# Miniprotein binders against p81326: the designs that were tried, part 71

Target 1, 226 residues: p81326
Amino acid sequence: MLHFGGFIMEINHISKILEKEREEYIRNKVEEYLKQGFSKDDAVNKANQSWRTYIGHRIQDVIYNLLKKFLKDSGLKVTTDKALNNRNLPEELDKVKRLIAINYGEYLFLPDADVIVYKVENNDIKIIAIISVKNSFRERRFETTYWKLKLKESPVTSHIKVFLATPDKDNEISYKCPNGKPKKMRIILEYELDGIYFLKEDFEETEKAKHFGKIVEDIIEISKKL
Below, E stands for the ipSAE of ESMFold2; O stands for the ipSAE of OpenDDE; V2 stands for 0.75 times the mean of E and O plus 0.25 times the DockQ between their complexes.

## First folded at step 6 (miniprotein)

Design h104
Fold by ESMFold2-Fast, scan of step 6:
Structure h104 (fold): chain B 226 residues (1-226), chain A 93 residues (1-93)
Amino acid sequence: as target 1 above (226 residues)
Amino acid sequence: SKVEIRIVVEKDGRRIEYRFEFDSPEEAIEALLIIKFIIEELGADRVEIEIRAEDEELARELAKLAEWLALMYGLEDVEVRIEGNTVIVRAEK
């Protein structure tokens, strides 16, 4: 939308910066590992693993800051699981943490909630959405789906939307049937989650799989129904 | 012990086996979540989960959770067998 044109432009600019940052990061890390005595193949593998961890945090921070900036005028608040894991929480964040925690008998666990969107009405908190950020899927591909299914089980949390946000640079979930072969991960994630938002232009768009630029508008729409 | 869980993970010809015993269903669920993270870190080609519970109803509930975890790992050809209070779940990529 025209109203969110600046948001989309900022997303595209950041994506280009992250790609350039990747090239430099990998080169520097390979050099470091080679100096430590690792083989070329080991150095490259270790550098790629280091990048996956690094970029995951970078993308989470970017998404948090963008959502915080663009949702503020709609009366929506944004926090992170990092903020909720602070032992001495402000009362408001302590309430947020309690409203998203999942009960396993004697135990409570937080879902994979890299970014959390909520609103405050009459001093009561309503959680709008949880956004899980994945740079790559590797072996943790369905963790977000698990948390969505658990949240559905309680009337306290069943209304919470669970979204996946990803650049999906390796095209692991961008398409359902690339070259005629089904991608089970894309099919399952789209079926179970409330939405997948891509930080890229080239992907198979559906009602639930959209460009990240649409997330602000979608969250605002959802919040009006709560 | 009310619940006994055996998990066998295979990857690239490597085999790892885990065994746990719990007095409550809640403890067993927590253990399955911890085991899930271990399996995800290792990257499984095949997973076999055997659950022995005090009764068949509990075993069936735990089997559903284990089957769902196998699906989350992207494993195919999931087989579930129930023998009294024992459930065996096998899945492979």
Scores: ipSAE 0.000, ipTM 0.138, lowest interface PAE 20.9, mean pLDDT 75

Design h105
Fold by ESMFold2-Fast, scan of step 6:
Structure h105 (fold): chain B 226 residues (1-226), chain A 93 residues (1-93)
Amino acid sequence: as target 1 above (226 residues)
Amino acid sequence: SKVEIRIVVEKDGRRIEYRFEFDSPEEAIEALLEIKIIILFLGADRVEIEIRAEDEELARELAKLAEWLALMYGLEDVEVRIEGNTVIVRAEK
């Protein structure tokens, strides 16, 4: 029983929890570094850097758990690239791994697939979408684009939707230039990817660039066409 | 190093050279997909990528990736030369 309003409410609730978690995390890390003998300024800087790393993983975990919860009643399953890198894979996950792997001659690599959505019908697995989660862009923003283009080369993987999910806190790709033209990075990502889902309120929605609250509905609709 | 990559970028009348050494093919492929490497292609007039690997097949696969990146960023005139386990990709607008 899915209710899309319930999904949006849970996203809003989690956002408020993450704000409180940030304050507590930084406070605790500052105390920890001070006890280790760092100066106040160094402790604050280290705590902020630690938070940036922590929140990246935390957002991935949140997205995984939200999608798992809200897609289950639609017959959709969710896993992570972390789970697929386990040495002792269940048969089902081993099949998922094989169906998203990209061929480089004799080598096979997984795309940047933080979260993977698939379905199982009559013991056959069909991959619906992969979601790359980026807390900040800095060094690695076009990885997702490259993996999308590689997946399109194979008839086995060409149907897989590739999405980017990001809070875009620094307005790197949700900001428009004063002349109304989006930045080059936004243009490239939106053109090549199947969608961008923002974990923020203030941005201009397009056909492909949407609020994260729409992702469950979109994935379910894609699954119906497969 | 099992894989060596040299990238020469000509951009805005300037020539910039980068050298990378990797202990594995996996590491080399991951590095080529980093935004840091991809940024080298943005606004470039010409790019030369030289890849030296332990074997010819691996060098060719890495060269295909480099060709893909060049084409993605508007360097549409691409030439590939193979000399044993060394591959040179030259691309320009």
Scores: ipSAE 0.000, ipTM 0.197, lowest interface PAE 17.6, mean pLDDT 77

Design h106 (at its last look DockQ between E and O 0.12; V2 from the best seeds 0.00; counts 0 for: pae O 7.8 > 1.5, pTM E .773 < .8, placed apart)
Fold by OpenDDE base, look of step 7:
Structure h106 (fold): chain B 226 residues (1-226), chain A 80 residues (1-80)
Amino acid sequence: as target 1 above (226 residues)
Amino acid sequence: SEKGDVVEIRVDSVIEALLIAFEEAKKGVKRIVIIVRTEDPEEIKEIVKLAEWLALMYGLKLEYREEGNEIRIVLERELE
């Protein structure tokens, strides 16, 4: 267990390491968009947007792989919303998909679920947690909160914990009241969600706001209570 | 690539490489070679730090060298 903590603590550097690729990525994308006939300004803007998407996916993939690996020994399973977006799902994943679905009357829709943690006991599937991974909060700041609230509305999904994992590079939610001014986003996210896990060291720790290194233990503990 | 008890990992992401290395180390692979293209000293330090952690976790000997725009990290099981 002690060894697990050390590796997870090093996750603080993931964002920094990935950002090293940015300059080259942007340059290449700008060139690509220029060749497509975009103006220089448009090309730069598009390249930056592309980077945000790209880096977001990379961080998500890392978190997924980490959770999958570290939860394996506990008998917990991990999947993603992407894996569930298939017409032909294995029975297990089809059940997972159904158990996270939100009812909109005539329609069922899935919440944004970058990572889904579940267990299988006696051929029954129990969803334990959904982890939303966000690199930045420029767009859809409260989307995760919306899904948490929607999941609470049904007895089928109300038990599902919703966590946010973020490096919070721009310090948008790292502190509740920096310089005496409350950060609305931090306060709301912490209040509505079951936890926020930071892939960094410089943040205000609370009962719900923790270092990402604690997420595995927290999930395991939750799993034992379900 | 795998050659017997030697795994060579060449990926763009050092984190991905280390995750793979972690899995291979857990399986008892004798030698893991990680090659990462980077010229950034800070990135190198971070990579080495992560590799050191991996080495400690599995009782591996860590060696690394910088070769131009690449860092080569070798994790090897010490012969008991």
Scores: ipSAE 0.014, ipTM 0.359, lowest interface PAE 7.8, mean pLDDT 84
Fold by ESMFold2, look of step 7:
Structure h106 (fold): chain B 226 residues (1-226), chain A 80 residues (1-80)
Amino acid sequence: as target 1 above (226 residues)
Amino acid sequence: SEKGDVVEIRVDSVIEALLIAFEEAKKGVKRIVIIVRTEDPEEIKEIVKLAEWLALMYGLKLEYREEGNEIRIVLERELE
């Protein structure tokens, strides 16, 4: 009943719920910002930005819970960047954090890794993949590719697969050449990343651009090779 | 209140039921019971599909049962 492909087929029914939540959320936020003294135009802009952040986290939660559920029986574990930023970090997660960190001389930063898949073998941790979840491409369009390139620079992190998961409701990266015009963002993302997984039906499928329902199978296959 | 961590929703509208359930799940309520009066098999399928989405979105366990002219849906948070 919970077929992974069925998840994609449900998105159109959920859009009504998401839109009604959006309307209520934005109305409340606009009222809050107006009380703070912002103009109506500024309050609306701030409310919309707040919503984009909020809904991005909800989509991330869906992806996290799906991966946690369907990877468990394959011996794979899942965590999030939110969990890794906790000050009271368990030893296992502290090791995960250290294994994905990027060195910038005096500074150490985590890549943009909304969801992290790893395994534990004989008290040793191996990072399998990180998944960047993007609801829209208005800002930070190529940050995921930057982090993939940085991970490739070190032999310690070069094996880590970097995936992008997106509903891409506005068709910003769904096709390579919409209306005969090359879409640079789709072409570059597909070239640089290890995979793009769409949370919808209507997109140009390739060896790297797939339905989200394939991600569990792909991760399991990668884990067998490490 | 821990005594009030269960919410029961009885409505005749699929959209209304799920909007209320969405808000309660967002608040972190431990157990949500949705009861919708319907005998229409297509409405029942739609309600179950949307409940599955809510369960996935908030990490909830889903159970459902048809009872006469109603469908009873239970969404519960899992314990570690």
Scores: ipSAE 0.040, ipTM 0.486, lowest interface PAE 6.2, mean pLDDT 80
ESMFold2 (binder alone), alone request of step 6: mean pLDDT 78; pTM 0.744
ESMFold2 (binder alone), look of step 7: mean pLDDT 77; pTM 0.742

Design h107
Fold by OpenDDE base, second read of step 7:
Structure h107 (fold): chain B 226 residues (1-226), chain A 80 residues (1-80)
Amino acid sequence: as target 1 above (226 residues)
Amino acid sequence: SEKGDVVEIRVDSVEEALIIALEEAFKGVKRIVIIVRTEDPEEIKEIVKLAEWLALMYGLKLEYREEGNEIRIVLERELE
């Protein structure tokens, strides 16, 4: 059993390592945008925005690959919302897509589901968890919470656990009451979600707020109860 | 280092090895050689696990061997 514990140290450094690429990335993007005719200020702003998107995807990919690897032996399967955005889905993934869909009357929409964990048992698919990956909370701070609440409204999806995984580089949700002042975002996210998993060591640990190293065990445990 | 370069690095800790390996992987280096001096079996296990993780994450071929009091890890990009 590949003990996820051996990768805890590695995951903590991902953000730091990615940040070392930033300077070069920004420089290259600025040059690119300047060549496109943007002003220096616009080029810098666009480069920074591009970087945020880039680093977000990289972290998401890391988390996806880790979960896929470490959940494989448990018989659990992993996919992404991106994989579900296909017109020609295999039967299994088509079922997964339908089982996470949220009803808006005339329309069905998928929640933001960076990573989806499910199992196949007796030809039936059971969705276990959705993991939202956020590098920063500058935008769409409660988007994950919205999806959790929407999933909870239907008996079809109410059992699905919703987790947030984040390095929380800017310490937006790492502590509940830094300097004696409550951090509303941390409190609300922890209350509404099934868990928050940090890709770092410097955070306030609670029953729901844990190191990312615990996510595999938690998911496996949940899967046994379904 | 330019894309296609071979980098050989000697490190004293698993943490250092990780940091360097990741940095080089991100640079698109063709081949990374990490040499860690250790006689601790547990540390060796950790290093191997790390290497496996890196290989998985970056689509690298992994080879490793123990040489005396050192473990040599070789990560190489698969030629598409």
Scores: ipSAE 0.043, ipTM 0.526, lowest interface PAE 3.6, mean pLDDT 84
Fold by ESMFold2-Fast, scan of step 6:
Structure h107 (fold): chain B 226 residues (1-226), chain A 80 residues (1-80)
Amino acid sequence: as target 1 above (226 residues)
Amino acid sequence: SEKGDVVEIRVDSVEEALIIALEEAFKGVKRIVIIVRTEDPEEIKEIVKLAEWLALMYGLKLEYREEGNEIRIVLERELE
């Protein structure tokens, strides 16, 4: 009864509808904060932060759940960096954490890996892809590329694909340019990363920049080569 | 084009139900009821999360209930 192939398209449609109605949410939250005694400027800032926090969390969760559901039948598993930062890790997730950690001399740090895809074969874990989820690109534009470059330095992690998934609601990297070149940020992200997956219809498609609906097939194909 | 106080949405597609619910919420309807038939725990989880997003966006109270083989999600504006 549910058509999950259409589900990604409907999420994109929902995102576009909510962009138009975001102002109503902000307006309502501003009124709420004003009633709590905050100044107009503080109420506006808190309302905008509330929206950004919620919608950012929501899109990460949607992507995680969609990938978990659609990759399960291919023997692929999905986790999150939030799960890996839990103190009481199962043995399997502890191994995943160790296999994506980057060495900085005396310190080990996890990359910015919102969603992690891996497989378990003969009790060995192989990491297939790390997906960074970005709702906006106002600041920290190249954070995902930094992690990609660091992962390439180690034979343990150099095979891991690094993807960006984004609705790009502000058209910061998905902008269609009829008479010009892609924006600098789009060029650099596409060059350095293994792929960009857009949760929207309106963008310039390339070999690496695709609709999010293609991510499952791409991950499965990558896993077959590992 | 007001819909009044209550709208019941009974469809076979979660995606269709959510689009209709968004349109009704935008029109200021006081109560939206979404009825979807599924027993898949992961699908139920996704539907609930999307409904929570709608509730937050429009300042609605969310109530979730399983009735037979149907998931019933109620989004309701608080009465003053």
Scores: ipSAE 0.000, ipTM 0.124, lowest interface PAE 14.7, mean pLDDT 73

Design h108
Fold by ESMFold2-Fast, scan of step 6:
Structure h108 (fold): chain B 226 residues (1-226), chain A 80 residues (1-80)
Amino acid sequence: as target 1 above (226 residues)
Amino acid sequence: SEKGDVVEIRVDSVIEALLIAIFEARKGVKRIVIIVRTEDPEEIKEIVKLAEWLALMYGLKLEYREEGNEIRIVLERELE
């Protein structure tokens, strides 16, 4: 439980750092756009759009580093789709790539696997989970769900858990309608995916929709069954 | 859509159409009609292949027709 408690403490600490980072980023970008001749309102809007792009990459890096740190003692390894797209892959990562690739005839594509958790046991690699990180659902709303459905088609990949991790700052999938019903997108994502982990406090937890702080213990438990 | 045995889906995205169709098929609807606007022959082939997969997965009968820049795919539940 101490290891689990340490994870939650680190998440809380990082959340406070990211809020301060946001304030500094916005302030600096507003100043930059004002110097370029934009109006105050336009500068603020452009700074907010710039932050949304920046924070997406920042959250992916944070999640990768947190999972790598807290899963290591359980014998689990963590990599990224960026690492798997390097031209010179170590043999272990080449095997990981082959075990998650989806076949489209002459072509192989990687799923939207921002973070990949696997284990090496008796010289064999077993993929445990892939995590898709989304800071906005404005465009690619069902991309993660599509990849989950494709992975289920093969005995090689059907066991792989597909998780979504999101701050959902715009309440796109954590919001309920006034009648208490979730939005259609939330219903579909929760039904099809193995779990949704929110990087926020203000949402209704379900068996599949949880606070991000629970992801480490869930992954460790899944890995024991494989 | 929930009261009837027929669901009509109009989208510009193959993936979106299929995910909605899967969701409705699992609810036990009798007939699903997917209308997608596309001029790309490769996208048309992919839509048809994915619809064939959906038909196989849920025991549905598949019909499709190309109508100008629209593809009309009909998935209908067979007996048992």
Scores: ipSAE 0.000, ipTM 0.147, lowest interface PAE 18.8, mean pLDDT 75

Design h109 (at its last look DockQ between E and O 0.48; V2 from the best seeds 0.00; counts 0 for: pae O 2.4 > 1.5)
Fold by OpenDDE base, look of step 7:
Structure h109 (fold): chain B 226 residues (1-226), chain A 81 residues (1-81)
Amino acid sequence: as target 1 above (226 residues)
Amino acid sequence: DRYEVRIVIRGDPEKVRFAALIAVELAKELGAEVEVEERDGEIIIRIRGLSEEEAREIAKLIEWLALMYGLEVEVEIRKLE
């Protein structure tokens, strides 16, 4: 039993770690853009935009690596949509790709699937969960919900759990009714998705909204029922 | 408070620097002594004045950081005589 305490502590430090990284990153990028001839204001704006993109990928990579590590002993496998975006896939990944595809009549498209968890049993692949990773909800607030609903429409994909993982730095979905005002986004996401996992401590916990430290256990439990 | 953590970080130079910075800051927060050496694209960090528990905690955090940044890391804990 990997003592959950260490993992939780590690996750809680992510925001602090990322903030320190941000300061240095922004400084370096501002300097870079100034050397390119941008104004100070433009350089700062570009640096901030660059950071948002950068940090989004970093968080995704972290979550991927963590899940890969912690699910390894359970025999579960982890991949990403990026890994599936190849013309030449190994047979296993080609099967994974086909099993998450959404039917649009004449076309099949993949959902946004930052992390895909699956198992291989008797040469059969079963998709267990898709984890969407979001650092902020400024854009495409309900994209994950859309994919969940689309996956539900097919008996091939209807069993796939869809989870959202987020640090929610701006407290956009951390609480359902802060100060008595309902946050529509939290309510809708929690209703439509199979779970929301927070990479922070300051949030309203519910049956579906949990600390990220619980995601491994939850995935393993789901995998046993499939 | 007689434990030392030796950390060797390798990989992308920018990421290595970031990881090193974080390691140094964590050590400072614990009131530990920190030495940093840069060698051939590697950063070596020595943290001293730690309890056994603190040493283990730092080691785990650095391993996690390495994982986060896709870096290679070697962590050694030793008791100073």
Scores: ipSAE 0.142, ipTM 0.586, lowest interface PAE 2.4, mean pLDDT 87
Fold by ESMFold2-Fast, scan of step 6:
Structure h109 (fold): chain B 226 residues (1-226), chain A 81 residues (1-81)
Amino acid sequence: as target 1 above (226 residues)
Amino acid sequence: DRYEVRIVIRGDPEKVRFAALIAVELAKELGAEVEVEERDGEIIIRIRGLSEEEAREIAKLIEWLALMYGLEVEVEIRKLE
């Protein structure tokens, strides 16, 4: 079930739409590769590889669009790491970028902040939260926790909430081991992060691990305390 | 009871066309009749032969689809006959 504002959805429409999008994307990519002269098996393999890359960016776009829509009336603004890496950065976004950058001696790096929520009050910018979007956990499984710990080290960034948003289609962190214990990665992520939001129906909810629909309400509550 | 859903999608042309394709596929899975019309940078989709429940479901799916693509959408449900 999802909850946006005061509304609860019994059916996970987001998951249904993403699955239909996957079917259409794969069909079109297979046709494209066949026209390029690839065999059927190669075309299918290449299409699936292309989808794995595409879906990562797609989930980021979905989360950005949903948060932008549902946070607008609360006076909150939403941007992306792509926007912050633009060559000609507007003054407001330049300030956002400076407020989340982490110092590594001679270098400044942005955390894994796929989506950033902030507010502007009296010409001052306050960063509310950053959302790291993961479609799969491969070799970068603890990157989000690393950035959370780094942000905690500075008084400038220590208040920033760090969230993970994921469909977790491969059940890498939403399912328990046979003995009923959560997987090590799930335990670490839930412990270190401020929240995990799942774009799926089936998982055990906790205080920090919730359906994605709860993210809007949580962000609004956090913003009121700043 | 037969219902019609009229959908108007506006925004980035590439995203609008892809969203329209998904909407058409969702409607066809319901066994509905689908008409598509393109004009002035918008796509109009008319879906007929739906029950009330099917009309409400497809309308919600398309509203979510539009939100997920950052598109503008207008959805109207009308009872025919």
Scores: ipSAE 0.446, ipTM 0.796, lowest interface PAE 2.2, mean pLDDT 83
Fold by ESMFold2, look of step 7:
Structure h109 (fold): chain B 226 residues (1-226), chain A 81 residues (1-81)
Amino acid sequence: as target 1 above (226 residues)
Amino acid sequence: DRYEVRIVIRGDPEKVRFAALIAVELAKELGAEVEVEERDGEIIIRIRGLSEEEAREIAKLIEWLALMYGLEVEVEIRKLE
């Protein structure tokens, strides 16, 4: 049982809702593909592939909505990489974008920062944390750690906490030594990042690897120290 | 089995419609009677035939559903006499 801004976060509620969403999504996609002339087998395969892409963006949206709701009363604001890439960027968000950018000499790049938490004090912006959302670790598995290391290189960005949020449904990083063999990905991610937050119950919990429901309390505590 | 949950969902029309479909599926899982009414800017759902425990559980699921979709929701539980 985890406290979450006056709600008790039950991972089974979130999982149950997402499973119903998956069922409806796949049903609709199969219908679409059948109407386009695909065979039933092809329609099902394409629908499942489509869901894998959709769920990645969907988990990011869920995390954004949850953090926005539960951090608001603590004076914290939340934005996304999508919002920062808009052509008509409000002044506040333009400042957020500039405050997380990494300098590569003649070039500036944004880190892998799906969700950004910041505060505004006396018209100044302080970046608190960035959250990278990963649904699988097949590709670009260490990109989040790279960006954490780059942020540490400058005193302007070195305070920014870098978190990874993941359902890790396939248990790619859930345990440090599954079957007695060290899982390199889990060990390196936990060592380098400020925290890993799991959107499931079955994982090896540590000081840095914890239930997603702890993320709000952690962010609030960090914001009070900055 | 003498409880009703009344739900009002407001927000992005596309997301409201999809969230309402999910809410109906959750209610059907419990074997409950479901009525849906659409008004400009909102959807109203009534779920009846619930025990007190079922009514509180579905209310929690609906509040989380609305939160996950970024929607405004009002949920009321009442005992039918």
Scores: ipSAE 0.436, ipTM 0.795, lowest interface PAE 2.1, mean pLDDT 85
ESMFold2 (binder alone), look of step 7: mean pLDDT 82; pTM 0.790

Design h11
Fold by ESMFold2-Fast, scan of step 6:
Structure h11 (fold): chain B 226 residues (1-226), chain A 84 residues (1-84)
Amino acid sequence: as target 1 above (226 residues)
Amino acid sequence: SDLEKRAEELIKKAEELIKLAEWLALMYGVPEFAILILKELVRELQEALELARKNNLDELAERIEKLIERAKELIERAEKIKES
């Protein structure tokens, strides 16, 4: 054991899912490019290039799968906003949806919660955290902050932790004051959110800004205080 | 010995994690996650290496050293992919 507990098994499972998805994606794209008149070698090269672009946005699924299975040993459950938007919800997920929904007069909307962590106690559901996954900050820079502020307005949702998870490839929020110039986005996100988890090594670490590897233990600790 | 059995299990798990990290960085386009996994693995392997050396398990120490080298090499490759 690498002192990761069940983490190794979950990583292996995710790897198998990604490999199967990759094989299916490439097979389909090769066929598509062949029908467009490209040579076999060109079709394969274009399919691989397409896959590399495609998988960049799949990091959200990797995070979901890691959290789902790793947190299971602690009695915690994980779902997604995508799952909650299905027309026919299981009773448990319907309850989760109702506990995170925000009222706008005659309308009820879900926050932009890519991943949702909750627990079930005596048939009652308690929401622990929502996680927004951002691969870039070009658009919708403060969506996560907006949802955090809205959730704070209700006694039903005010306890819910709101986290951001990001590789931040372009160093848009990795430092608070690079070269002595304050970064508004990093400062506001850290101030308003409950935590920022980086999928990278080089960033300014604070009490609220941490390596992604710490997210599981942090969520477990929070759940014990509820 | 129990220590040798644990070292063999760690080596087997390290091989699996290195392969997974290679898939994530080279095939799946998430080098940042691969780097995170590999750096944690290097930390665990370095601790195991010191234990193996302290107990004069020279053959196991050499195998662990090679795994650390492979993991660090893959970190460098993943960093280059991240930069491209």
Scores: ipSAE 0.013, ipTM 0.273, lowest interface PAE 8.3, mean pLDDT 79

